# Designs tried in a protein design chat: VH-VL binders against o27280. Part 368

Target 1, 266 residues: o27280
Amino acid sequence: MDSMNVPEVLEIKRIVEESESVKTFIFSWDFRREVRPGQFVMVWDFRDEKPMSVSLIDPVRSEIGISIRRVGEFTDRVHGLSEGDLLGIRGPYGRGFELMGRDILLVGGGIGMAPLAALADEATARGMRVDALVAARTADELLFLDRLEAAGVNISTCTDDGSCGFKGFAHERLLTLEENHDMAAVCGPEPMMFQVMRILDERDVPAQLSLERYMKCAVGICGQCCLDDTGFRVCAEGPVFWSQELSRVREFGRYRRDPAGRRVPW
Below, E stands for the ipSAE of ESMFold2; O stands for the ipSAE of OpenDDE; V2 stands for 0.75 times the mean of E and O plus 0.25 times the DockQ between their complexes.

## First folded at step 16 (VH-VL)

Design He20 (framework fv_bamlanivimab; at its last look DockQ between E and O 0.80; V2 from the best seeds 0.76)
Fold by ESMFold2, look of step 16:
Structure He20 (fold): chain C 266 residues (1-266), chain A 119 residues (1-119), chain B 107 residues (1-107)
Amino acid sequence: as target 1 above (266 residues)
Amino acid sequence: QVQLVQSGAEVKKPGSSVKVSCKASGGTFRSYGISWVRQAPGQGLEWMGRIIPRFGRANYAQKFQGRVTITADKSTSTAYMELSSLRSEDTAVYYCARDDQYEGNFDPWGQGTAVTVSS
Amino acid sequence: DIQMTQSPSSLSASVGDRVTITCRASQSISSYLSWYQQKPGKAPKLLIYAASSLQSGVPSRFSGSGSGTDFTLTITSLQPEDFATYYCQQSDDTPRTFGQGTKVEIK
């Protein structure tokens, strides 16, 4: 029996309210199952199971945090839980982010900031300078600002409606930022990531991007998370890919897949 | 830099209630909580409860459950603590403090509000 | 409730002395422990959080150590402004609880 493939039932130790639509659920975690920023877990509410990003990794306290946006029935049920309630967790799965150099840029849109918050903690602990561009539609949906600030991260914000920081899209704000980072990590809506990737490639900044595709098995067997042109499985070879890996993928930034695997416009 | 500014001292009769305000100056509460901590004369610190003002959710120490109500008004960046059925042992300085949701430490603190309950 | 017990309740010391204050939790609180300084008539001031992390603007003569149940605040060279009462506080569980305080006085 492989513990990665069977959910462990865990008690919710603490719930952090990140926004009206996002909560972070904190669990005690046995770090014999090591976790890296950018990996994901499958969260089971005893009825359904969904992939969720790890946003807090604390081996010293033996804790992890899973950030979940309320978007449908499953996440509505999970958001209704209290400290002391139970969830099943299996994982972690996937390839995480890899740190390099001294100066990292994080670009996150919406809930995409969750894995980047975990990466920011690791980067600052290594003594790296961390700049974060945090994007959302409105000020109320900007995530992890207080946590990132407390960690010593240099934050730039952008909102579609201009209610906080730069008014506009993340890639537009990026064009106005310094170009001297050793690497970048990007996670958010795929159209945003495509535009950001193009700018970073032009600047010769090594970039890693975290993709989302529909997942069922999380271990690469069912084929539901495949990318069209490469055969890459997001749950096995990703979710984090280098930009050069993604440059060969036609579907990236152009469409998504629904739970049945059908192509759907972004 | 955010500072917490509390309402002024109050003198109350037993059986009445008191409502103390805590206003964020130089900013808003953001995603932090606001905890209320009291200190009787010559005594230590006692946590009463907290609210996350942005979301309106409050938690209370069991000792105060049923007597304390903690609320917040996002539009004015002000939190409130109301303590009812006052007794002489409720005489204390009442502090508000910004409460980190992850760490649970308190920084900054308000200047304190002295509440005296006497007949 | 998690009970926090400080030792000593008070101590007398001279400028330049090394001062050690201990705090014991009734159960493990991991590193969810903070230390505060309070001067008469003033609000407490955060010194140390996460057991050992120094708050911004706090002099480096202050340090914290420990995890689990036993924690220590150390002042390596006591200064005139350090005569105050010190409190530990746990944040591992609700309700948040404080130690009873340690008053550091001029000898």
Scores: ipSAE 0.704, ipTM 0.858, lowest interface PAE 1.6, mean pLDDT 89
Fold by OpenDDE, look of step 16:
Structure He20 (fold): chain C 266 residues (1-266), chain A 119 residues (1-119), chain B 107 residues (1-107)
Amino acid sequence: as target 1 above (266 residues)
Amino acid sequence: QVQLVQSGAEVKKPGSSVKVSCKASGGTFRSYGISWVRQAPGQGLEWMGRIIPRFGRANYAQKFQGRVTITADKSTSTAYMELSSLRSEDTAVYYCARDDQYEGNFDPWGQGTAVTVSS
Amino acid sequence: DIQMTQSPSSLSASVGDRVTITCRASQSISSYLSWYQQKPGKAPKLLIYAASSLQSGVPSRFSGSGSGTDFTLTITSLQPEDFATYYCQQSDDTPRTFGQGTKVEIK
């Protein structure tokens, strides 16, 4: 099947409740279609279509998981589905994370932990040491902690309200951590990623960051996810970027474009 | 390391209700569920239902629907199983167990609560 | 509901023996299969999850294999402490269901 243009109708095999607002949907997957952490798929509920990160990659069971946060009409409908219901999935798309070195730091905020959870599984399977800084607004919004711990990941948490771990933002917590890693992978709110990137750059830690933009086609044609000045298409050249690439992106950490193409500040 | 400690043995009359507690020590439930499994004397294991304490929603086996209620108190890290309209056939050891949402395995288990229903 | 059928219901073995217990599902459950050990008066203990993953702290003489509908628990060299009842459990669908159990007795 052509992963670029043809959605496959798949049955929801399992649903994992990650938080009040986040569910992971498990699908059978033909791994002749390779998928990497950091890549995304287009999820179609036969009315609308949205890009979603892959949060679970299990080649042994031939399954993938897609974690979806309830944020609007589309995701409301999807969250209303049950095991056995159908969704359309096309992809995967985009550039995923690249692993290097022996020690990796994951910094995730909110639903941004989705692709990082998949990356953590791969990294630990390769025998890498994985440290994860998991951030959320509140303790109840922290994602994948049990899964990460089970995988052998060393976890540090931070919450805006101090309900769990360090009280404050991810970049503030990061400043308190002195250890350097061979590489870092970052995903979450763009203001968080921006601050984290600056710290990592100062420490000379190679970093990859996953951006979120409005995507329509997912195949680099429509230009809705095009980044200013560089011409980078988040769906094609991204969504995972190296920090050096993002340093050339003026809008990073400052603004994004809405579906109408207007600049919207973060 | 999480441990599950259940309430003590119960002796009940037919038609009455029993409520068994399961308290997590050494940690919180986090995203794990709590499943309830019973075992009649000399018999196998039977799954009754599950709750994810973090969210407060429970699912039940059809056999027990309408008669079993599973609840949880996050503040005390305690799950509860209440079984009503007790029958002699409900005589069993009732176990709570931590339920992994991804794998669906049960670990650890509580020590079990013996419930005897007799006239 | 998914029915789990274990075989045999009971077996007699000696210390050092290789013991094999099978579990068959009424439909494919992928690898969502766990094995438990239960001793009299005690709660079940998880041995294997995901069909073949050894639970932490469980001796390496225990192993699980299989996928789809047919699964096997193997004890390579039976030890005195291994005489117990063993259960398989599927976690592919709700309700969760167990096999009938296999009692491993001393010969």
Scores: ipSAE 0.778, ipTM 0.894, lowest interface PAE 0.8, mean pLDDT 95
ESMFold2 (binder alone), look of step 16: mean pLDDT 92; pTM 0.946

Design He21 (framework fv_bamlanivimab; at its last look DockQ between E and O 0.68; V2 from the best seeds 0.00; counts 0 for: pae E 2.3 > 2)
Fold by OpenDDE, look of step 16:
Structure He21 (fold): chain C 266 residues (1-266), chain A 119 residues (1-119), chain B 107 residues (1-107)
Amino acid sequence: as target 1 above (266 residues)
Amino acid sequence: QVQLVQSGAEVKKPGSSVKVSCKASGGTFRSYGISWVRQAPGQGLEWMGRIIPRFGRANYAQKFQGRVTITADKSTSTAYMELSSLRSEDTAVYYCARDSQYEGHFDPWGQGTAVTVSS
Amino acid sequence: DIQMTQSPSSLSASVGDRVTITCRASQSISSYLSWYQQKPGKAPKLLIYAASSLQSGVPSRFSGSGSGTDFTLTITSLQPEDFATYYCQQSDDTPRTFGQGTKVEIK
């Protein structure tokens, strides 16, 4: 089934409050339209449209979940919605995560845990051993711990303020962990991802990282999410990239482009 | 593994109030809710309301609105259910249960608190 | 409110029997349906959630099926410890509601 450029109006079946700033919206989904962890959808509230990661993929219940962090006008409106309300969804788009090996490490920060939560479900369903390093500014901002635990994931937490787990950043916590994995999946603030990638590369752990950029079309046409020098379009060639690919991206961990196309430092 | 431990049995007069506690041991509530369900003698299960302790907001069944108050203390990992204006019909075993936001199933359950209302 | 109609109210069965309990919702609840087992003087125990997901630690002889408005709990081979009262519960809407219960008794 062709999902490109075809928004579908869907009813919000359930709203899960993940944190004060994050809600997960559950929708019925026709799985003839394949969706993979790491892919994103365009969410339309009939006024504006924004890319959002899929955080839940449940083929048994025929549902997907989209986790949205409240950060601006669009997300403010969406967070004001109730169960039974409607949203437009088109997609999924982009390249998702690829699973390999038997042991996987997930490193997520903040809302970056959204796609990783979905990946964790898939990995555990496949019988993989999953370790997750979950990072946030504070304990109250840690996401999906209950889901991960229920799935049998081994969780390590870290918070900037030390309110839960290791006090510090994800890459600092990672340095204290000596165990290697067959692969790693990383998603969160780009400075975090940059540091984590360096550590994983040094340890020769294959890593996939999900980038966040300003996206407009989601179909690789407008170029708003194009990465400097490489020409990679985050919506088309990404948002999931291998570390080897990102090593060629000069701007990674350094800056991004705003809606006006200006360079904005991280 | 989380366990829910409730306060002991209560005997109350009509018109009085009862407050039952539910303490989580072996962990915290995290993002789970706590639902309260009662069961009259020989009867089925009746949902009274739910709180998500992390956020402090509660929802109630219409039947109990204005008469039931559900609260939680995150620092002690304890939820409370207070029922006022007690009637003989409120005689029941009251259960707290961990409430999944995703599926809405209840697990685990507290051991139950027997509340008897008699003149 | 969503009414849950459970049937039968009671049944008699023997060890080894196949037991089927049904639950019908007054409106579609997707797959937001759970099944519980309760023994006298004890709290309910979760058996099935999300209509068909077996709770950890529950014997595989228990299974759930259905979607929309019609749901079924099946015990493939009844064991002595399975004589109890069973409840369905919807979590699609507030208030959460339960079926009336099905008492499984020894024949």
Scores: ipSAE 0.799, ipTM 0.898, lowest interface PAE 0.7, mean pLDDT 95
Fold by ESMFold2, look of step 16:
Structure He21 (fold): chain C 266 residues (1-266), chain A 119 residues (1-119), chain B 107 residues (1-107)
Amino acid sequence: as target 1 above (266 residues)
Amino acid sequence: QVQLVQSGAEVKKPGSSVKVSCKASGGTFRSYGISWVRQAPGQGLEWMGRIIPRFGRANYAQKFQGRVTITADKSTSTAYMELSSLRSEDTAVYYCARDSQYEGHFDPWGQGTAVTVSS
Amino acid sequence: DIQMTQSPSSLSASVGDRVTITCRASQSISSYLSWYQQKPGKAPKLLIYAASSLQSGVPSRFSGSGSGTDFTLTITSLQPEDFATYYCQQSDDTPRTFGQGTKVEIK
């Protein structure tokens, strides 16, 4: 429907403070526009528009939540808003995660846990066993722990500095976790996702990974979200890809592209 | 596992202030709120306000705005509620409770602090 | 502010009875409704959250239902330890507000 590409102005119903740098903004939402975990929306603050992952999908209450990390001028302005203030939202966009089997592993780094929190809710509602490996630099940046516990998710944590859980990187913690899973969903810093994907491929665990790339149109026309060598468009064919799709992508885990399309090391 | 332990009963004179503490134990601070709820003798429950201790942000019921101050000390995992300009109708048991940010329910509750305002 | 009205204000029942307590919100609160039990001299105890979700460790004889403006707490087989006052609480909006309470007395 044409309204997907025009921002709808919505009132912020509730703000949840997730960390010093992350807030979740909750809105009433008409679910005739269906939303799936792993999809994203474009958030408009009446000056600029940025893609943001959906972290809460609650059709029963007619609510969605959008988790936003404070990283620059746009997100600073949004973080300064209060309940009752307005934002424009268009979407959803992109390919979401697909659930399969009975046992799922989630591996999230930092804000990458946002779409995985939404997926965890759907998986638990289907009666799946959900294990989550939640990674961050420090304990203070571990996200969604209380929410995941309340949903019945089995949580393992790791922090770079060892302040909570395993001291080290997510892929190092994953090697010490010997659980059988029917699938995995991965989202976080691309270097982390590359290492995690390698381990999951070796274990023959089907894995879906959510990528971040620069976006302008969000509908696949402008080409700004293309991956090297494949022509995949993150906003149209992704942001969620199967690991086998990504194994053919030379740039994955090696470099990224800035808004001008230039190669930038990770 | 989380337990909330409040400071002991207090007897105060009209016009003074009271500061009640609420110490969280059995875990580290997370991104949850601490709400304050009071109950006058034989009466129901009345929400006063809350703080998210990790972030220091507090908000208040309009009825108490200007008279109540809610603070937190991250290093001791302790929240505080101070009520000023006390009068006899402020005689009540004051509870702290963990405030679920997503759902807004209260669990667990502190044991309560009786505050008596008398001459 | 959202007003919460409980009914009845008190009731008497026998052990084994089915007891029903209702709570009405002055506007829709979706399913942002919780139920608490409070015994004399004690802090309230959470029974039900999200209108119908049973809190861990609460006996299965307690159940909650409803959405929007009308909510019900049901005790399917009243026990002697259920003598208490019960409160509903909305969390859809600030300030959080409670019903006036329902005192349950066992004959």
Scores: ipSAE 0.595, ipTM 0.822, lowest interface PAE 2.3, mean pLDDT 88
ESMFold2 (binder alone), look of step 16: mean pLDDT 92; pTM 0.948

Design He22 (framework fv_bamlanivimab; at its last look DockQ between E and O 0.82; V2 from the best seeds 0.77)
Fold by ESMFold2, look of step 16:
Structure He22 (fold): chain C 266 residues (1-266), chain A 119 residues (1-119), chain B 107 residues (1-107)
Amino acid sequence: as target 1 above (266 residues)
Amino acid sequence: QVQLVQSGAEVKKPGSSVKVSCKASGGTFRTYGISWVRQAPGQGLEWMGRIIPRFGRANYAQKFQGRVTITADKSTSTAYMELSSLRSEDTAVYYCARDDQYEGHFDPWGQGTAVTVSS
Amino acid sequence: DIQMTQSPSSLSASVGDRVTITCRASQSISSYLSWYQQKPGKAPKLLIYAASSLQSGVPSRFSGSGSGTDFTLTITSLQPEDFATYYCQQSDDTPRTFGQGTKVEIK
């Protein structure tokens, strides 16, 4: 629908503090605009507009939650807002995760756990067994642990500094975990996702990975979110891709592009 | 399993202040809040305010704004409620309770702290 | 502030009876509604959250229903330990508010 491309100005109903650097902003939402885990919205603060993942999808209460990490001037301004303040939201956009089988593995790094938290809620509501590997630099940066625990998710943690769970990277911990999953969903820093994807492919576990690229239009017109080798537009054909789709992409895990289109190391 | 253990009963004079503690044992607060709820003798439950100890963010019921201060010490997993300018109608049992940020229900509750304000 | 009104304020019942307590909010609170049981000299105990979700360890004879403004707590077969005061609580908005209570007494 053409109305999806115009930001709707919405009141912040509730702010949930997830960590020192991450907040979840909850809005009333008309679910005639369906939202699926893995889709994203464009958040407009009346100066700039950035893509953000949906982390809570509650059609019964007519609410969505959008988790935002403080990382720059835009997100600093948004983190300075209070309940009752206004933001523009357009979307949702992109291809979400598809659930299959009865046993799912989630692998999330940092803010990448946001779309996976929404997926975990849907998976547990369907009666699936959900295992989650939650990764961060430190214990204080692990996200959604209380929420996942309350949903009945089996949680494994890893931290770069060893302050909680396994000391090391997510892919290193994954090598020691059970291999009995019907599918996996992965979101986090691209180097982590690349290493995790290789392990899952070796185990013949179907995997879906959520990519982040620079976005301007969010509907595939401007070309700023394109992947080099395939022409895939992250905002239209993604952000969620199957691992076999990503195997065709040379840039995945090796470099990214800045807003000017220049190749930049990860 | 997390338990909330509160400080002991207090007897106070009108015009003074009281500070009640609430310590988590068997765990820490994590991302949960701590709410304070009071109950006058023979009366119902009245929410006073809450803090999210990990982040230090507090909010209060309007009735208590300016008289109540809720704080927390993350290093000791302890929350505090201080009520000033006490009056006889502040005589009540004061409870702390763990408060979910998403759902807002209270579980578990502390055992309660009786505060008596008498001339 | 969202006002929560319980009905009845008290009731008398026998062991084995079915008991229904209602709670009305002054505005829609979606399903942000919890029920508590309190016995004399004790802290409240969570029974139901999210209007209808049974808390772990609470007997299945307790159930909750409703959304919007009207909510019900049902006890299908009263036991001796169920004689207590029951409170509803909304968490849709700040301040959190409770109903005035419903005392369930031995007939």
Scores: ipSAE 0.752, ipTM 0.880, lowest interface PAE 1.3, mean pLDDT 89
Fold by OpenDDE, look of step 16:
Structure He22 (fold): chain C 266 residues (1-266), chain A 119 residues (1-119), chain B 107 residues (1-107)
Amino acid sequence: as target 1 above (266 residues)
Amino acid sequence: QVQLVQSGAEVKKPGSSVKVSCKASGGTFRTYGISWVRQAPGQGLEWMGRIIPRFGRANYAQKFQGRVTITADKSTSTAYMELSSLRSEDTAVYYCARDDQYEGHFDPWGQGTAVTVSS
Amino acid sequence: DIQMTQSPSSLSASVGDRVTITCRASQSISSYLSWYQQKPGKAPKLLIYAASSLQSGVPSRFSGSGSGTDFTLTITSLQPEDFATYYCQQSDDTPRTFGQGTKVEIK
């Protein structure tokens, strides 16, 4: 088996508190193993393993950051860790984002901003103009605003409760924004992504979207993350998909499969 | 652009406490922290501790643990540093500074608060 | 704790001179190193962060370099307004620690 499939035990170098429910864990990384925004790693706490997006890529410091939202037992344990503690990391896996053009629009919701934050860093480093629509339920759940601002990103915020920025959903805010982007990258709740994709398609803006599905193996073998009709494996052919690819995925924006393989509506 | 404005100079007796305020204007704290750094006359800079106002949790240098309390009020965008059991050695200018969690550098800084401890 | 040692503690220079200040960490701190300028009666001012990134608004005659344990602040051509005390600061570990400072005086 390829060495990339064996978890490497790494020390947590730093922990950044992004919100009450989200922490970014920073690790030393050997960049002989290339990692791209949009790719994910499998995080192992020596009891369980979960896929997590890479939210920071720093070749200068030879570090990566993994942002984790506290949502269950596994993430509860991880959030209880301190700097200096150990985690197992294997990867990276999946297809990341591809940058094109001069002007890029990022649309992110909640923890979906994690891979987009990394993409924003790359895009700005390349001299691209980056606009970001950052959405969350409340102001306190908005992520990475400080990083994005520091990077020179033009930020527009959207909250469900109106506590910050536009009151409403990301797709509603998007309808009020300019249409002069060369490409878009989208990540967040699937219902959000579905609506955003429709708008971008109508505007003829090429879009890439990062999907989230239950993943077990991360290597395209177990089939737990297979998408209906197409047979796309989110861990192998994704998690980043072009809008044209997702247009062929019947379940997109409609339902997902749980660990038992049952259809669960969004 | 964020600016930090601190409270005025203080003169205290040994054994008493001092509480310095640091008000942020021109923005919100968001995920930034507020660090407190002091500088004794003619001496270097010494980090005392940090709070992330958004979460209300503070970390302290071991030297000051049990004697320093850092708090924040998000509604007024104000951070506080309280130092108890004051000694003559605590005579210094106390600075607040915005603390980047990723980089750990301090910017901007408050104008400083002179605290004099004398009998 | 990580100790930061600056060298020299003080130096005398003339306008137009090239000035170099070094900072050594007791252990590797990657690139988590910042440089500050402080003038008498004023708060420190951030010059360089991430070892080599120039803070916005800071003149290009200032530059930072280094990684691991050894870092350098360079002023290519000293200007009258540059006479001050300079501090390095590590942000790799808690507690945050500063160098003892380098006073740049007029010759």
Scores: ipSAE 0.769, ipTM 0.890, lowest interface PAE 0.8, mean pLDDT 94
ESMFold2 (binder alone), look of step 16: mean pLDDT 92; pTM 0.945

